# VHH binders against q6mzz7r34to333, part 9

Target 1, 300 residues: q6mzz7r34to333
Amino acid sequence: TFKDETFPAADSSIGQKLLQEKRLSNVIWKRPQDLPGGPPHFILDDISRFDIQQGGAADCWFLAALGSLTQNPQYRQKILMVQSFSHQYAGIFRFRFWQCGQWVEVVIDDRLPVQGDKCLFVRPRHQNQEFWPCLLEKAYAKLLGSYSDLHYGFLEDALVDLTGGVITNIHLHSSPVDLVKAVKTATKAGSLITCATPSGPTDTAQAMENGLVSLHAYTVTGAEQIQYRRGWEEIISLWNPWGWGEAEWRGRWSDGSQEWEETCDPRKSQLHKKREDGEFWMSCQDFQQKFIAMFICSEI
Below, E stands for the ipSAE of ESMFold2; O stands for the ipSAE of OpenDDE; V2 stands for 0.75 times the mean of E and O plus 0.25 times the DockQ between their complexes.

## First folded at step 1 (VHH)

Design c4 (framework vhh_3k1k_2; at its last look DockQ between E and O 0.61; V2 from the best seeds 0.00; counts 0 for: pae E 6.6 > 2, grease 24.3 > 24.2)
Fold by ESMFold2, look of step 2:
Order: structure tokens, then C-alpha cells, then sequence
Structure c4 (fold): chain B 300 residues (1-300), chain A 120 residues (1-120)
């Protein structure tokens, strides 16, 4: 099977920053078929942001953009193409990114860095054996130089690299924004929507008491006006690329909150899923207070 | 126009205490984390302490943990650094900082600094 000489299964492809900071030793590289959990799939059924679980790279900026991309089928085929671990499989995968005004094809082998029997970086969710996110992350690492080069990038760059589109930056602490209108309009247009929390007390992302993560990127997944008590309230849904099993927003409209119990809105069951999968709702008022920026990337 | 003004720096003896203040204006103070940095002569500026928006959590550099306390008063747009058990190694110009850019890694605004000197 294929072995990529330009991005080899070696420490050089991980990069010294991550090797030193994470104290990584005895890293081995395995193809998905050699990992436990059964036969691998490139895409199983359909792609979803919930197939993504961030690992050891500090690449939330890229994964948040990718989370938004999974909601737009036209970008999926452009970037992921039609590939599998069965049809004409040779251990070679290819992806496309927008670079300097053109789509650039990035070719990789499917050897992934592991420690023990777990991927070091993006991981399949709960042994789902769906590997498109791991392989796409590797391809982007190759494009940038190494997995270490994924560390602390920019949301705008990821959005452009995935779409070739134009960015609208919305600073949330300036004039008030009609968030429901902005999100619904962008969603109808097929735009990618992400957002960011400000820096926290340290130079690293960390979970705060309210369940948000500082210095962190999220996918914006929806916005609604919802009936609440004697009126209406505006809410926004977000996805955290940290994924399943991680703490989420604990304030108003969070999973299991009083607001969900009290609303009589007929869409309640459709909007409130009660899973700890990294996706949650919050009031637009809290969103505008707790986040610093929202980015909308639109096709030309 | 964003402004950060530090005050409270002084000469103190080892083991002494100081309280630094940073008065902020020109932005919605409560929605931003605030940090203290310091720069000793001939050294690079280093992070000392930080406090989250709305004061929910604090973090400290290892050498000051247990001795320094960061706090904020959102009604007065002020962040404080209470420094106890001061050591000669704490001698530096102290700066407060606030992040305003849309970059996840930048702090856009700095104060002018206040000098803290610890000597016997």
C-alpha cells in the first residue's frame, strides 16, 4: 500500500513543538484497518459534526470551521471527494483545500499517529470506525507543514481554506446584532458560521465555571426565536469541537435547564436533544456577552 | 478610546505587601478577561495572573501562586493585584492587559506599567 515520502509516518510530520509539550514517546503510526474496533469506514452513512472529536492538536479553529462545513453538502464532495477503504483501496487518500486563489489537492497515506490503540489527534467517536475526520486533519497538517503547525491558527484562514469564500467579521461587543436574522440568513445562503470566545485568564483554552471554553472556537449551528413564558426569547445553538463527554454551557437554555422545562413552544422536542455531544443552546443575550466574534463565510 | 492605567507600585522590603490597581475605560470591562504581566530588567515580559470575565475564575504563574491574588470590580472597571510575601525576584514593571482583537492569541491593549521594587 501507499507510503507518502513527503509527509512520512515519522516524528517530523508531528513536529517538535507537540512532541516536546505533550511529552510524546513511543508514537507509532497505524492504518485504520490495524486499529481495534472493526473494519474502518471513510464515511459511515452521512457525515456529521458529531463524527469529530478533537484530540491532542490545539486546532479548534480548524475543527469548528469543519463542523460548519458538515452542514453544507456541496463543500463535502469538493473536499472529501468519493473515497473508501474498500473500492480501489491502496492506502492513499486525497483532499482539496483553497490556497492562493486555487484549489490544491493534498495526497496522504492513511497511516495515523497513535499511542497505544488510540489516535493522538482527531479520534473516531466511541469506536465508530469512521475516519474521514482523522484523514482530513492529517491532510491539513500536511498542507501547513506538520500537526504542530495546526496549533493555534485563525478561524478566517480555516474558513477560506475550506471554501474559497469571503469572510464577514462581526464583533459582538460593538453595536447590538440581530443574531437570529443574521444566522438564519447565512444558513439559507449555505454560508459557514463560526464564533470565538475571548482569551481567558491564561494563554491556553480552558473550561470555565459556566461551561464555556476560553480562547476557543465554536460552530454556530442554528438560531431561533422560542416561546418562553408570556413572550419570546432568542436562542442560538453552538457546537464545541471537543466533542462528546465534555462539559457544556451551564447557563440559560443549556441542556436540562429550567428554561427547557418551562417552554411551551411546539418545537421543543426538535430543538432540545438532551445529549452531551458538544452541542448546546444559549440565549442570544448570553452569546453576545460571552463571545467576542462571529465569522460568516460565504461563497462567491 | 481604550485606556488602562496601572497604579500602586512602590519600593518595599522582602516579605512586604503591595496592592496594584488597573483602571480601565473605553470598553465594556465586565465582558473581558484581564491579565497582569511583569517585565524585569533585561528579561522578556511574562504573564503573572489572569481573571476571567465576570470574575468567575483566576489563574497564576507558578512562582506567585499562593502569594498573589487577582481580583476585579466590574462596577468600578478596575482589576487589582494583591501581592503578599514579596521577594526580590518580584522586582519588575507590572502591566495590566485586555484582549480586544478577534485573534485568539492577542492582547491588544496594555497599560503604561507601574514599578515594583523589592529590596532590603
Amino acid sequence: as target 1 above (300 residues)
Amino acid sequence: QVQLVESGGALVQPGGSLRLSCAASGFTFSTYAMRWYRQAPGKEREWVAGISSYGGSTSYEDSVKGRFTISRDDARNTVYLQMNSLKPEDTAVYYCAAPFGYSLTDYDYWGQGTQVTVSS
Scores: ipSAE 0.038, ipTM 0.563, lowest interface PAE 6.6, mean pLDDT 83
Fold by ESMFold2-Fast, scan of step 1:
Structure c4 (fold): chain B 300 residues (1-300), chain A 120 residues (1-120)
Amino acid sequence: as target 1 above (300 residues)
Amino acid sequence: QVQLVESGGALVQPGGSLRLSCAASGFTFSTYAMRWYRQAPGKEREWVAGISSYGGSTSYEDSVKGRFTISRDDARNTVYLQMNSLKPEDTAVYYCAAPFGYSLTDYDYWGQGTQVTVSS
């Protein structure tokens, strides 16, 4: 079984910043096959953003970009390649990232830092032992230096590192934007779409009264015009890399809101089925007020 | 160009009150959080209070909770810090800050500061 001597199962791979900030000591490293919960899978039943659950690092910027990437089959194939825990397994995994004008292959072993029986950073979903997000995060940590180097980064950097594309930065408060048109056009072109909330009252990401997280990155997963009362509203769907938890949007078009009960749109059942693991809808009006920027990453 | 200008600093007696103002220009003020920091002689700059965009949430450092109130007037592009029950330990230069970024290492815009002195 392969052991990566250039990114060892040691504190040096985590880095002093996270070790000190999170008060970590005597970190244990385990391969997925040694974790409880059944046999490990690299990819189970296909790739999805709902496979991703953020852990102890503040790398939402990377995970939001990754969540967007899961909707693009071409980039998924380039980055994740064809790999398995069962076929030709040797404890070695390979991923590609864009760096300084070219694709670079990063090789890692599958030893992951754990606390008890759970991964310390990105975690597989409770019901699945699916490890592609955990391993990809480890590969990106190796590329940048350590897991500490993932802690508080820039969304634009993650998007470029995953695609080699060009970023269009839309300042949500500077000019009127037809959000539904912009999102649908970008999606049709295969672009990745992410967004960010502004900093809050403190220097850290925190859940606000409305359920959004400040200083946080989200994936934009869609936008639609929806029938409401005697007219139309524009809504946008977002995914939070924190996943299912306490920080859930509580405003208009949130899960269980009056708007979903009152709408007679024939697509209601289809649109509302996207409630899984941190995904929610909000009005484009609220989005434009409460978010600061939307980033569209396109091929050159 | 972004500019923050603090005012209202003065010499006050212990137990007194003071209101600081910070006038902002060069950006869409209502869409950004605003914060107050302070720096006493020989000490590092410390966060004091913060208010979210549109004023929905506020937060305070433990030693000022119940005594200080942060508020904003988005029509006037101004953030305020109402300081009550002032103590000698509150003596510092107070700075207004507008955080511009998506990470802790991104840049903030800072004002020039206003001196608050609490002495008997």
Scores: ipSAE 0.161, ipTM 0.639, lowest interface PAE 4.4, mean pLDDT 83
Fold by OpenDDE, look of step 2:
Structure c4 (fold): chain B 300 residues (1-300), chain A 120 residues (1-120)
Amino acid sequence: as target 1 above (300 residues)
Amino acid sequence: QVQLVESGGALVQPGGSLRLSCAASGFTFSTYAMRWYRQAPGKEREWVAGISSYGGSTSYEDSVKGRFTISRDDARNTVYLQMNSLKPEDTAVYYCAAPFGYSLTDYDYWGQGTQVTVSS
């Protein structure tokens, strides 16, 4: 099986900063096949943002972009290609990123850092043993130098690295924007859309009472105008790369909010999903207040 | 233009108290968290305390917990740092910061700082 000596199964690949900050000790590197839970899969059924669960790295900026990427078949194919743990498996995986005006290939082995048979960083979702997110994250870590280099970054960089596209930065507090129109247009064009919350009272991402996380990146997955009472409201759908229910919005139009019960919009059943998967709706008004920026990455 | 102006720094004896103020302008103050930092001579700037938007939560560095209190008056666009039981090691220039960015420290706006000296 392939061993990547340029990004070895060693502390150097994790980086001293992250090792110190997380007080990581006795890190073991294991291939997915050596982890409990059954046979590993690169991709199971289809690629989905819901395959992603953020781990120990503060790389929400990358994972949010990745979440958005999953909605674009062209880009995701370009980056992930066709790979497998079964067919012609050699413990080697290949990914592509946009660098310096061209697509570059990053090659890794499939050894992942773990503690107690759990991945330190991005984790497969419960019981599915789907590892494309873990391996892609590793590849990106290699590209940047180490997992530590994933620890906080810029949404713009991730978006460009994944697409080679052009960034439109929408400052939510500086200028009015038709969010519904912008999101719909971008989605139709196959653009990637992410957004960010402002820093909170600490220098780290912090879960807030309203269910949002400060200093955190989200994927914008859609926007709609919805009937509410005698009028219309604009709502936006976001996905938290944490990937679980406790990290969802708790305000208006949240999964359990009264707005969904009150609305007579015929699309209610289609739009309203009561899942603990990190995806939620919120009003565009609340979005503009709680977030600082939205990034749209469009193909050149 | 974002502007932060710190005030209230002084020379105090150990065990004394001091209240710092930071007047903010140029942005919607109430919608942003505010932070206090300090920088001692020969040391790196360090985070001291933070308060969330609308004052919903507060956080403190371990060394100042129980002694310092951060608060805000949104009507006056001002954040405060009440410092009690001051120690010589609290001597530093104290800075008010408005975190506008979504990354670490790079997008924070800073004031000019106010000198706090704790000495017998």
Scores: ipSAE 0.046, ipTM 0.534, lowest interface PAE 2.1, mean pLDDT 91
ESMFold2 (binder alone), look of step 2: mean pLDDT 81; pTM 0.812

Design c5 (framework vhh_3k1k_2)
Fold by ESMFold2-Fast, scan of step 1:
Structure c5 (fold): chain B 300 residues (1-300), chain A 120 residues (1-120)
Amino acid sequence: as target 1 above (300 residues)
Amino acid sequence: QVQLVESGGALVQPGGSLRLSCAASGFTLSYYAMRWYRQAPGKEREWVAGISSSGGFTSYEDSVKGRFTISRDDARNTVYLQMNSLKPEDTAVYYCATGIYYDSTGPDYWGQGTQVTVSS
């Protein structure tokens, strides 16, 4: 079974910053097949943002970009390639990132840092032992230097590293924008869309009373015009990489809101899904007030 | 041994200024995001200001925006809180703490605090 000597199963791969900030000691490294929960899968069924759950690293900037990427087959195939734990398995995985004007291949072994039989950083969601997000995070950590180098990054950097594209930054408090048109146009073109909240009552990512997280990055997963009463409202769908059981918006158009009961839009059953998976709807008006920026990453 | 020591607390007249210092020892400050908290008698401890490990990002509680400035000097292993236009409501024990930029677990290490009193 392959052992990557250039990014070893050692504290140097985690980096001193994370070791100190998270008070990590005696970190154990395990291959997915040695973890409880059944046989590991690289990808189970199809790739989805719901496969991603953020762990101890402050890399929501990367994971929000990755969540957007899961909706684009072109970038998924280029980055993740065709890999398996069952076919030609040798403990080695490879991923592509955009660097210095070209796609660069990063090779890793599948040893992951573990605490109490759970991954320290990105972890499989829903106990299905699906590891593509965990392994891709490790590859990106290797590319940047260590898991510590994933902390305090920028959405723009992650979007470029995953696509080689160009960034449009929409300042939500400064710019009048037709959000539904912008999001639908970008989605149709295969662009990646992410957004960020401003600072809150602390300098860390903290759940606020309205259910949003401050100083945090989200994926934009859609936007729609919806029939409401005698007119229309505009709504936007967001995904939080914290995942299932974490904070979700509690305002207008949230999972239990009055708006979903009152609307007679024929697409209601398709749009309104009640799950504690980090995904929620909110009005474009509230989005524009509560978020600070939206980033669209397009080809060329 | 990891230790944070606050200093600079004093009695100041309303409208005055004060600079608090937080000296770190036993670890490399440049790896840590740093925060200031305060606690007034009979109130919960509240976050005041934060600065990222790189120094590139700062954040403030609404009531102190425009009046307080957080900064760091990693070469001297010290974090500062410059407090201007002080109000009686700013009277509290001020604490220095470490933390991670996108971490909801709260501070890893705390100082013992320094008393700031704003009164005539």
Scores: ipSAE 0.000, ipTM 0.155, lowest interface PAE 12.7, mean pLDDT 79

Design c6 (framework vhh_3k1k_2)
Fold by ESMFold2-Fast, scan of step 1:
Structure c6 (fold): chain B 300 residues (1-300), chain A 119 residues (1-119)
Amino acid sequence: as target 1 above (300 residues)
Amino acid sequence: QVQLVESGGALVQPGGSLRLSCAASGFPFSEYAMRWYRQAPGKEREWVAGISSGGLTTSYEDSVKGRFTISRDDARNTVYLQMNSLKPEDTAVYYCAKFGELYSGYDYWGQGTQVTVSS
C-alpha cells in the first residue's frame, strides 16, 4: 500500500495554523477502507455536488468551484481520471490541476485526517461512502502546501486551477445585468459559475438571520423565468458547500415559501425540490442585492 | 526568475500604523493571487492576508480582520498590506508570496521586512 513521503500522514500536512485554530491534537489518519460505514467508493454512480460536504477548513471557495465543475461531466476524466478502491487498488490516487499554463498531475496516498469516525475536512455525505471529494481536496492541499493553505483562498483561483479558463466578474451592485440570460448562456457553453456574499457583522463566515452565510462562496446551479401571479419572476438556484441544511435561504422562493404554493408554472414540480442539501432558489432581485459578485469561468 | 522584494517594516508603538509593500518581478503578476505571511521568533510562518488574481476578493486571518487591509497595483506589480491598530503580537518578519505555486519553497520568498511593535 502506497505511502506518500512528500505529503505524509502527519501534522505537517495539516499545517500549524489549522492545528492551532481548531485546537487539533493527536490527529489520526485512516484510509477509507478503515472507516465505518461499509466499503469505500471513489465515485458511486456519478459525480455530483451533493457528494460534497464541507468540514473543518474554510475552503468554501474551492468547494463552490468544485460543485460547479460537477455539472460538467467532461471534467471527470480530465481531473479525477479513472480510479477505484476495488480494481488494482494500491492506496494511490492521481488528480490534475491547471498550473502556470499547463496541466500538472498530483499524486497522493488515500490516508485522510479523521476525528473519531468522521473525516476532519471534506466528508462523504450521510450513508454515502464516496471519497472523490475528500481525496481531491487532499490533492489540492498538497498542491498548495497543506490543508492550512486551503484556508480562506479565492474563488477565481480555484476556477482557473480546475479549468485553465478565463474569469468574467459580474459586479452585482453595479450596472443592471440580465442574470437569467447570463447564467443560461454560460451554462450552455459549459462554463463554471460561482458567486460570493459580502462580509457580515462578524469576522468570519457566519449564518445570518435570512439563512445566507456572510463572507462565503456558493455555486450557481441554474436560473429560470417562472410564472408568478399575473406575470413572471426571475429566479436563480444556488448551492452551499456546507451541504447539511443548517444555513439555507429563508426568503422569497426558498424551500416551503408561499411563492412555490402560489405559482401555476407547469415546471413547478421539476424546479421545486424540498431538500435540506444546501441547494435553494431565490429571486434574482434578492440575489443581486445580497450577493456581491458572480464569477463565470469560460474556455478561451 | 520569480523575485519578491518586501519593504516598509519599522519599529512602531502599539496602536500605530505601517504600510508594507511587495514588488514582484519575473512572472505575469496580474494572473496570480498574492498573499502576505509572517513569522515570529520560534514560530512557523503563518498566513496573514490574501488577494485574488483579479483583485476583487480579499481574505484575512481572524486576528487581523478590521485592522489590516491588503490591496494590489497591477500596473506597478506591487501588493500592499496596510496595518492599523498594531499590537505587540503583530511583531514578526512579514513575507509576500505568490499563491498556488506547486512545491514552492523559500527560494521564491523575498527577504522579508521586520515589523516590531513595542514601546
Scores: ipSAE 0.000, ipTM 0.181, lowest interface PAE 16.5, mean pLDDT 78

Design c7 (framework vhh_podentamig1)
Fold by ESMFold2-Fast, scan of step 1:
Structure c7 (fold): chain B 300 residues (1-300), chain A 117 residues (1-117)
Amino acid sequence: as target 1 above (300 residues)
Amino acid sequence: EVQLVESGGGLVQPGRSLTLSCAASGSIFSFYAYGWYRQAPGKQRELVAAITSGYTLYADSVKGRFTISRDNAKNSIYLQMNSLRPEDTALYYCAAQLYFGSDYNYWGQGTQVTVSS
């Protein structure tokens, strides 16, 4: 079984910043085959942003970009390739990233840092032993130097590294923007869309009373006009890479809100999904007030 | 390239007001966010107020008493401190964050605020 000597199963691959900040010592490394929960899968039942659950690194900037990427089959094919834990398995996985004007291939072994039989960083979601997000995170950590080099970063860098595209930065508080038009236009063009919240009372990401996380990156998954009462409202759909419902928006148009009960829009059943998955809707007005920036990554 | 220069600290009696100023040597639009941090002896550094182009945030300990503002034409950030308490005594720092997810890597010199009779 393959052992990557250039990115070993050792503290050097985690880096001093995370080792000290998270008070990690004697970290154990295991291949997915050795983890409880059944046989491992690289991809199980198609690729989805809902396969991603952020762990101990503050790499939401990367995971939000990755969540957007899951909606684009061309980028998924280029980056993830065809790989398996069963067919031709040798403990080796490969991923492509854009670097310095070209696509580069990053090779890793599948040893992952664990604590109590659970991954320290990106982890499979409950009951799904699906490891493509965990392994892709490891490959990106190797590309940048260590897992510590994923700990806080720029959304723009992740978007470019995953696509080779060009960034449009929309400052939500400075310029007029038609959010529904911008999001729909970008989505039809195959662009990746992400957004960011401002800093909170500490210099780290924190869940706030309204359910949003401060100093955090989100994926923009859609925007729509919806019939409400005798008019319409504009709403936007976001996904939090934390991947669980404790940190979902609790305001207007949230999963349990009065707005969803009162709307007569014929698309209600298609748009409103009551799931504990980190995805939620909010009004475009609240989005412009609570978020600071939206980034669109395009190929041209 | 960009410097943050603080002013306005001093000794004040409890219940009074004080305004701290932070002047940026370059364009205020060069940074994603500005914040006021404070650190009292033996305590962890605390972010008390932050401001972006359209959002403000306050620590619970100062909410309703402190107001952060910016004057884009003067490239300056202010912290208006009302109803000061002895517990507000600390060294106050102006700090700037270049982009989302970056650390506050640009810091002022710090200005001492002492609330005492």
Scores: ipSAE 0.000, ipTM 0.144, lowest interface PAE 17.5, mean pLDDT 80

Design c8 (framework vhh_podentamig1)
Fold by ESMFold2-Fast, scan of step 1:
Structure c8 (fold): chain B 300 residues (1-300), chain A 118 residues (1-118)
Amino acid sequence: as target 1 above (300 residues)
Amino acid sequence: EVQLVESGGGLVQPGRSLTLSCAASGFTFSYYAYGWYRQAPGKQRELVAAISSGFTLYADSVKGRFTISRDNAKNSIYLQMNSLRPEDTALYYCARTWGYISSPFDYWGQGTQVTVSS
């Protein structure tokens, strides 16, 4: 079974920042087959943002970009390649990232740092035993130096590293932008769409009273016009990489909001049904007020 | 050991320009991202501009008027402020971070006062 000597199962691969901040000592590393929950899978049924659950690193900037990437099936083969825990398994996995004008291949072994019986960082959601997000995070940690180098970063850097694309930065408090048109146009073009909240009362990501997380990155998963009170309202769908839904928008068009009961839109069941695993809707008006920026990453 | 020192503040007339500088020492400057924050009396501190090695971000109130830049050889960041308005009056802080979105700003300068008044 392969052992990566250039990114070993050791504290050096985690880095001093995370070891100190998370008070980690005597970290255990395990291959997925040694974790509870049954036999591991690299990809089960295809990639999805719902495969991702953020762990102990503050790498929402990377995971929000990754969540958007999962909506574009062409990236499965380009970045994740064809790999398995069963077919030709040797404990080695390969991923591609864009660096300095070219696609570069990053090789890792499948040893992952664990806390108890769970991965320390990105983990499989709901015991699905699906490890592509965990392994891709490890590969990106290796590319940048360590898991500590993931512990803070820019959305723009992650978007470029995953696509080789060009960023359009939309400041949400600027001149009016037709958000529904912009999101639909970008989605049809296969672009990645992410957004960010401003800082809150502290300099760290925190769940706020309205359910949004401050200083945090989200994936934009859709936007629609919806019938409401004899008129139309614009709404936008967002996914939180935290993936468990404890910090979720509580305002207009949220999961339990009165707007969903009052709307007579014939698509109500389709739009409302898709709020799964950290995904929620909000009005475009609230989005523009509560978020600071939206980033669209398009291929050249 | 780590220091960030702002300069370039002052009293200016509306419509004029001002350039703020932040000199960093005690660490490897090129490894970090930087932001400019401001705080007016009785208001919350707000991020006006941030810069990484690859990209910049601006607050709505300053976009198109302010430009953030960095010079790794001089261990400095700059904020070029054009078309200044009375509403831009505030104490301006330089801050260091590993990255804009998820990083805490872990070191701050003492601030430099900008007053826009006729």
Scores: ipSAE 0.005, ipTM 0.300, lowest interface PAE 10.2, mean pLDDT 82

Design c9 (framework vhh_podentamig1)
Fold by ESMFold2-Fast, scan of step 1:
Structure c9 (fold): chain B 300 residues (1-300), chain A 118 residues (1-118)
Amino acid sequence: as target 1 above (300 residues)
Amino acid sequence: EVQLVESGGGLVQPGRSLTLSCAASGFIFSDNAYGWYRQAPGKQRELVAAIYSGDTLYADSVKGRFTISRDNAKNSIYLQMNSLRPEDTALYYCATDFYGLSPEYDYWGQGTQVTVSS
């Protein structure tokens, strides 16, 4: 089995910033087949944002862009290519990123840093042993220099690196915007949509009482007008790359909220899915107040 | 139809050099990953070297001795093999899309024999 000496299974690939901040020592590296939980899969069934679970690096900026990308089949083939752990496996995987006006391929081996029996950074969700997000994160870390170089990056950079597209930045506190129209128009055009919360009390991402995370990036997964009582309200759907229930919005239109009980919209069963997977709805009014920016990445 | 044709193999003495070539046709050459595999009698096929855009990867056993390269204008990839050893004796295969999920994406040539013996 191959070993990539240009990005070795060593502390240099993690970088000093993360080693010091997370107090990591004697990090063990393992291939997916050496992890418990059964045989590994590169992709199981199809790709989905729900395959992604953020780990110890603050690379939500990259993962939110990835979550949006999973809704666009065109980029799946371009970036992830056709690869598996079973067919012609040699311990090597490749991914494409946009750099300086062209698509560049990054090759990695499949050794991943682990703590105990769990991946230290991005990890498989629901113990499905599905590793495309983990390996793609490693490839991006190699491209930028180390896993430390993923720590607190820029959402705009991740969107461009993954698509080669152009970004529209919507400043949510500065200008009125028809969010439902903007999101629906962008979705119809195949654009990637992400958003960000402002900083909190510290310089790190922090879960707040309302369920949102400060200094954090999210994927925008939809927006709709919904019947509520005698009128209409606008709501927006977001996905948190943390992917766990403690970090979901707890306000209006959240899972289990009174709004979902009172709505008579015929699309209720289609829109309202009670799952602790990091995805939730909120009103566009709350979204515009609690978030700072929304980014739409479109093809040239 | 995708076709890969290897050439350049032969019988050489230990310490000598050989250059293998692989001519590709039937698809867009420049955007694909390419690899050189080898298979010795009684052993599994193993990846020797790979080239992906600008990046190269080598098996530990050949690092410093083998160099993979490509010429997009000629739709060809090459494997320069220096300081050959008896354990390098094998059939060498050129491959593309070797990490595919189905046989249709597993494009291989017929192989070229390299024998290192005194």
Scores: ipSAE 0.000, ipTM 0.100, lowest interface PAE 21.7, mean pLDDT 79

Design d1 (framework vhh_ozoralizumab_d1)
Fold by ESMFold2-Fast, scan of step 1:
Structure d1 (fold): chain B 300 residues (1-300), chain A 121 residues (1-121)
Amino acid sequence: as target 1 above (300 residues)
Amino acid sequence: EVQLVESGGGLVQPGGSLRLSCAASGFTFSDYAMYWVRQAPGKGLEWVSEISGSGGDTKYPDSVKGRFTISRDNAKNTLYLQMNSLRPEDTAVYYCARPEYYLDSGTFDYRGQGTLVTVSS
């Protein structure tokens, strides 16, 4: 079984910043086969943003971009390639990233830092023994230097590194924008769409009373005009890399909100998926007020 | 509207010290990393110091490391640059700078009018 000597199962791969901030010591590294929960899968039932569960690193900037990427099959083939834990398994995994004008291949072994039986950083969700997000995060950590180099970064960097595309930065507090048109046009073109909240009372990402996380990156998954009362409202759909619904918007158009019961829109059952999956709707007015930026990444 | 107003520049002899100040308004100061950048006569902009929104992290290029200290007072919306052991090559107009968006780093979208620092005998 392969051991990557250039990115070893050691503290140097985690980096001083995370070791110090998270007070980590004597970190254990395990291959997915040695984790409880049954046999590991690289990809189970194709890729989805719902495969992703953020862990101890503040790499929401990367994971939000990755969540958007899961909706675009061309990036799946380029980045994840064809790999498994069964066919031709040797403990080696390969991923591609865009760097300095070209696609570069990053090779890693599948040893992951763990705390007890759970991955320290990106982890499989619940009972899924699906490791493509965990391994891709490790590969990106190797590319940038260490897991510490993923800790607090920029959406623009992740979007470019994953696509080789160009960024349109929409400043929500200063830019005039038709959000529904912008999101629908970008989605139709196969662009990745992400957004970010401003800082809260602290220097770290934290859940706020309204259910949003401060200093955090989200994936934009859609936008629609919806019938409400005597007119129309514009709403936008977002996904939080933290995963389940503890940190979901609690305001207008949220999963349990009155708006969903009162709307007569014939698309209601299609749009409203009342599940704790980290995905939620909110009005475009609230979005523009509560978020600070939206990034659209398009192919050249 | 974002406003940045620098002060504290002047003429100083080699080996001397100066403290620059930047008064910020029109935005939530503590949300943004702040920068000092300079432009020597006939040259482009050069980054000389960076500080995180909280003030917990600072960064300097080798040319000024150990001589310059960036700090901030978030209660006063003021950024500072303490410059020690000044050299003739430090002669430049110094600008306080802020990126357009708080997650951006190394971009100098907003700059003040600048304050001239001349190091000469």
Scores: ipSAE 0.000, ipTM 0.134, lowest interface PAE 16.8, mean pLDDT 82

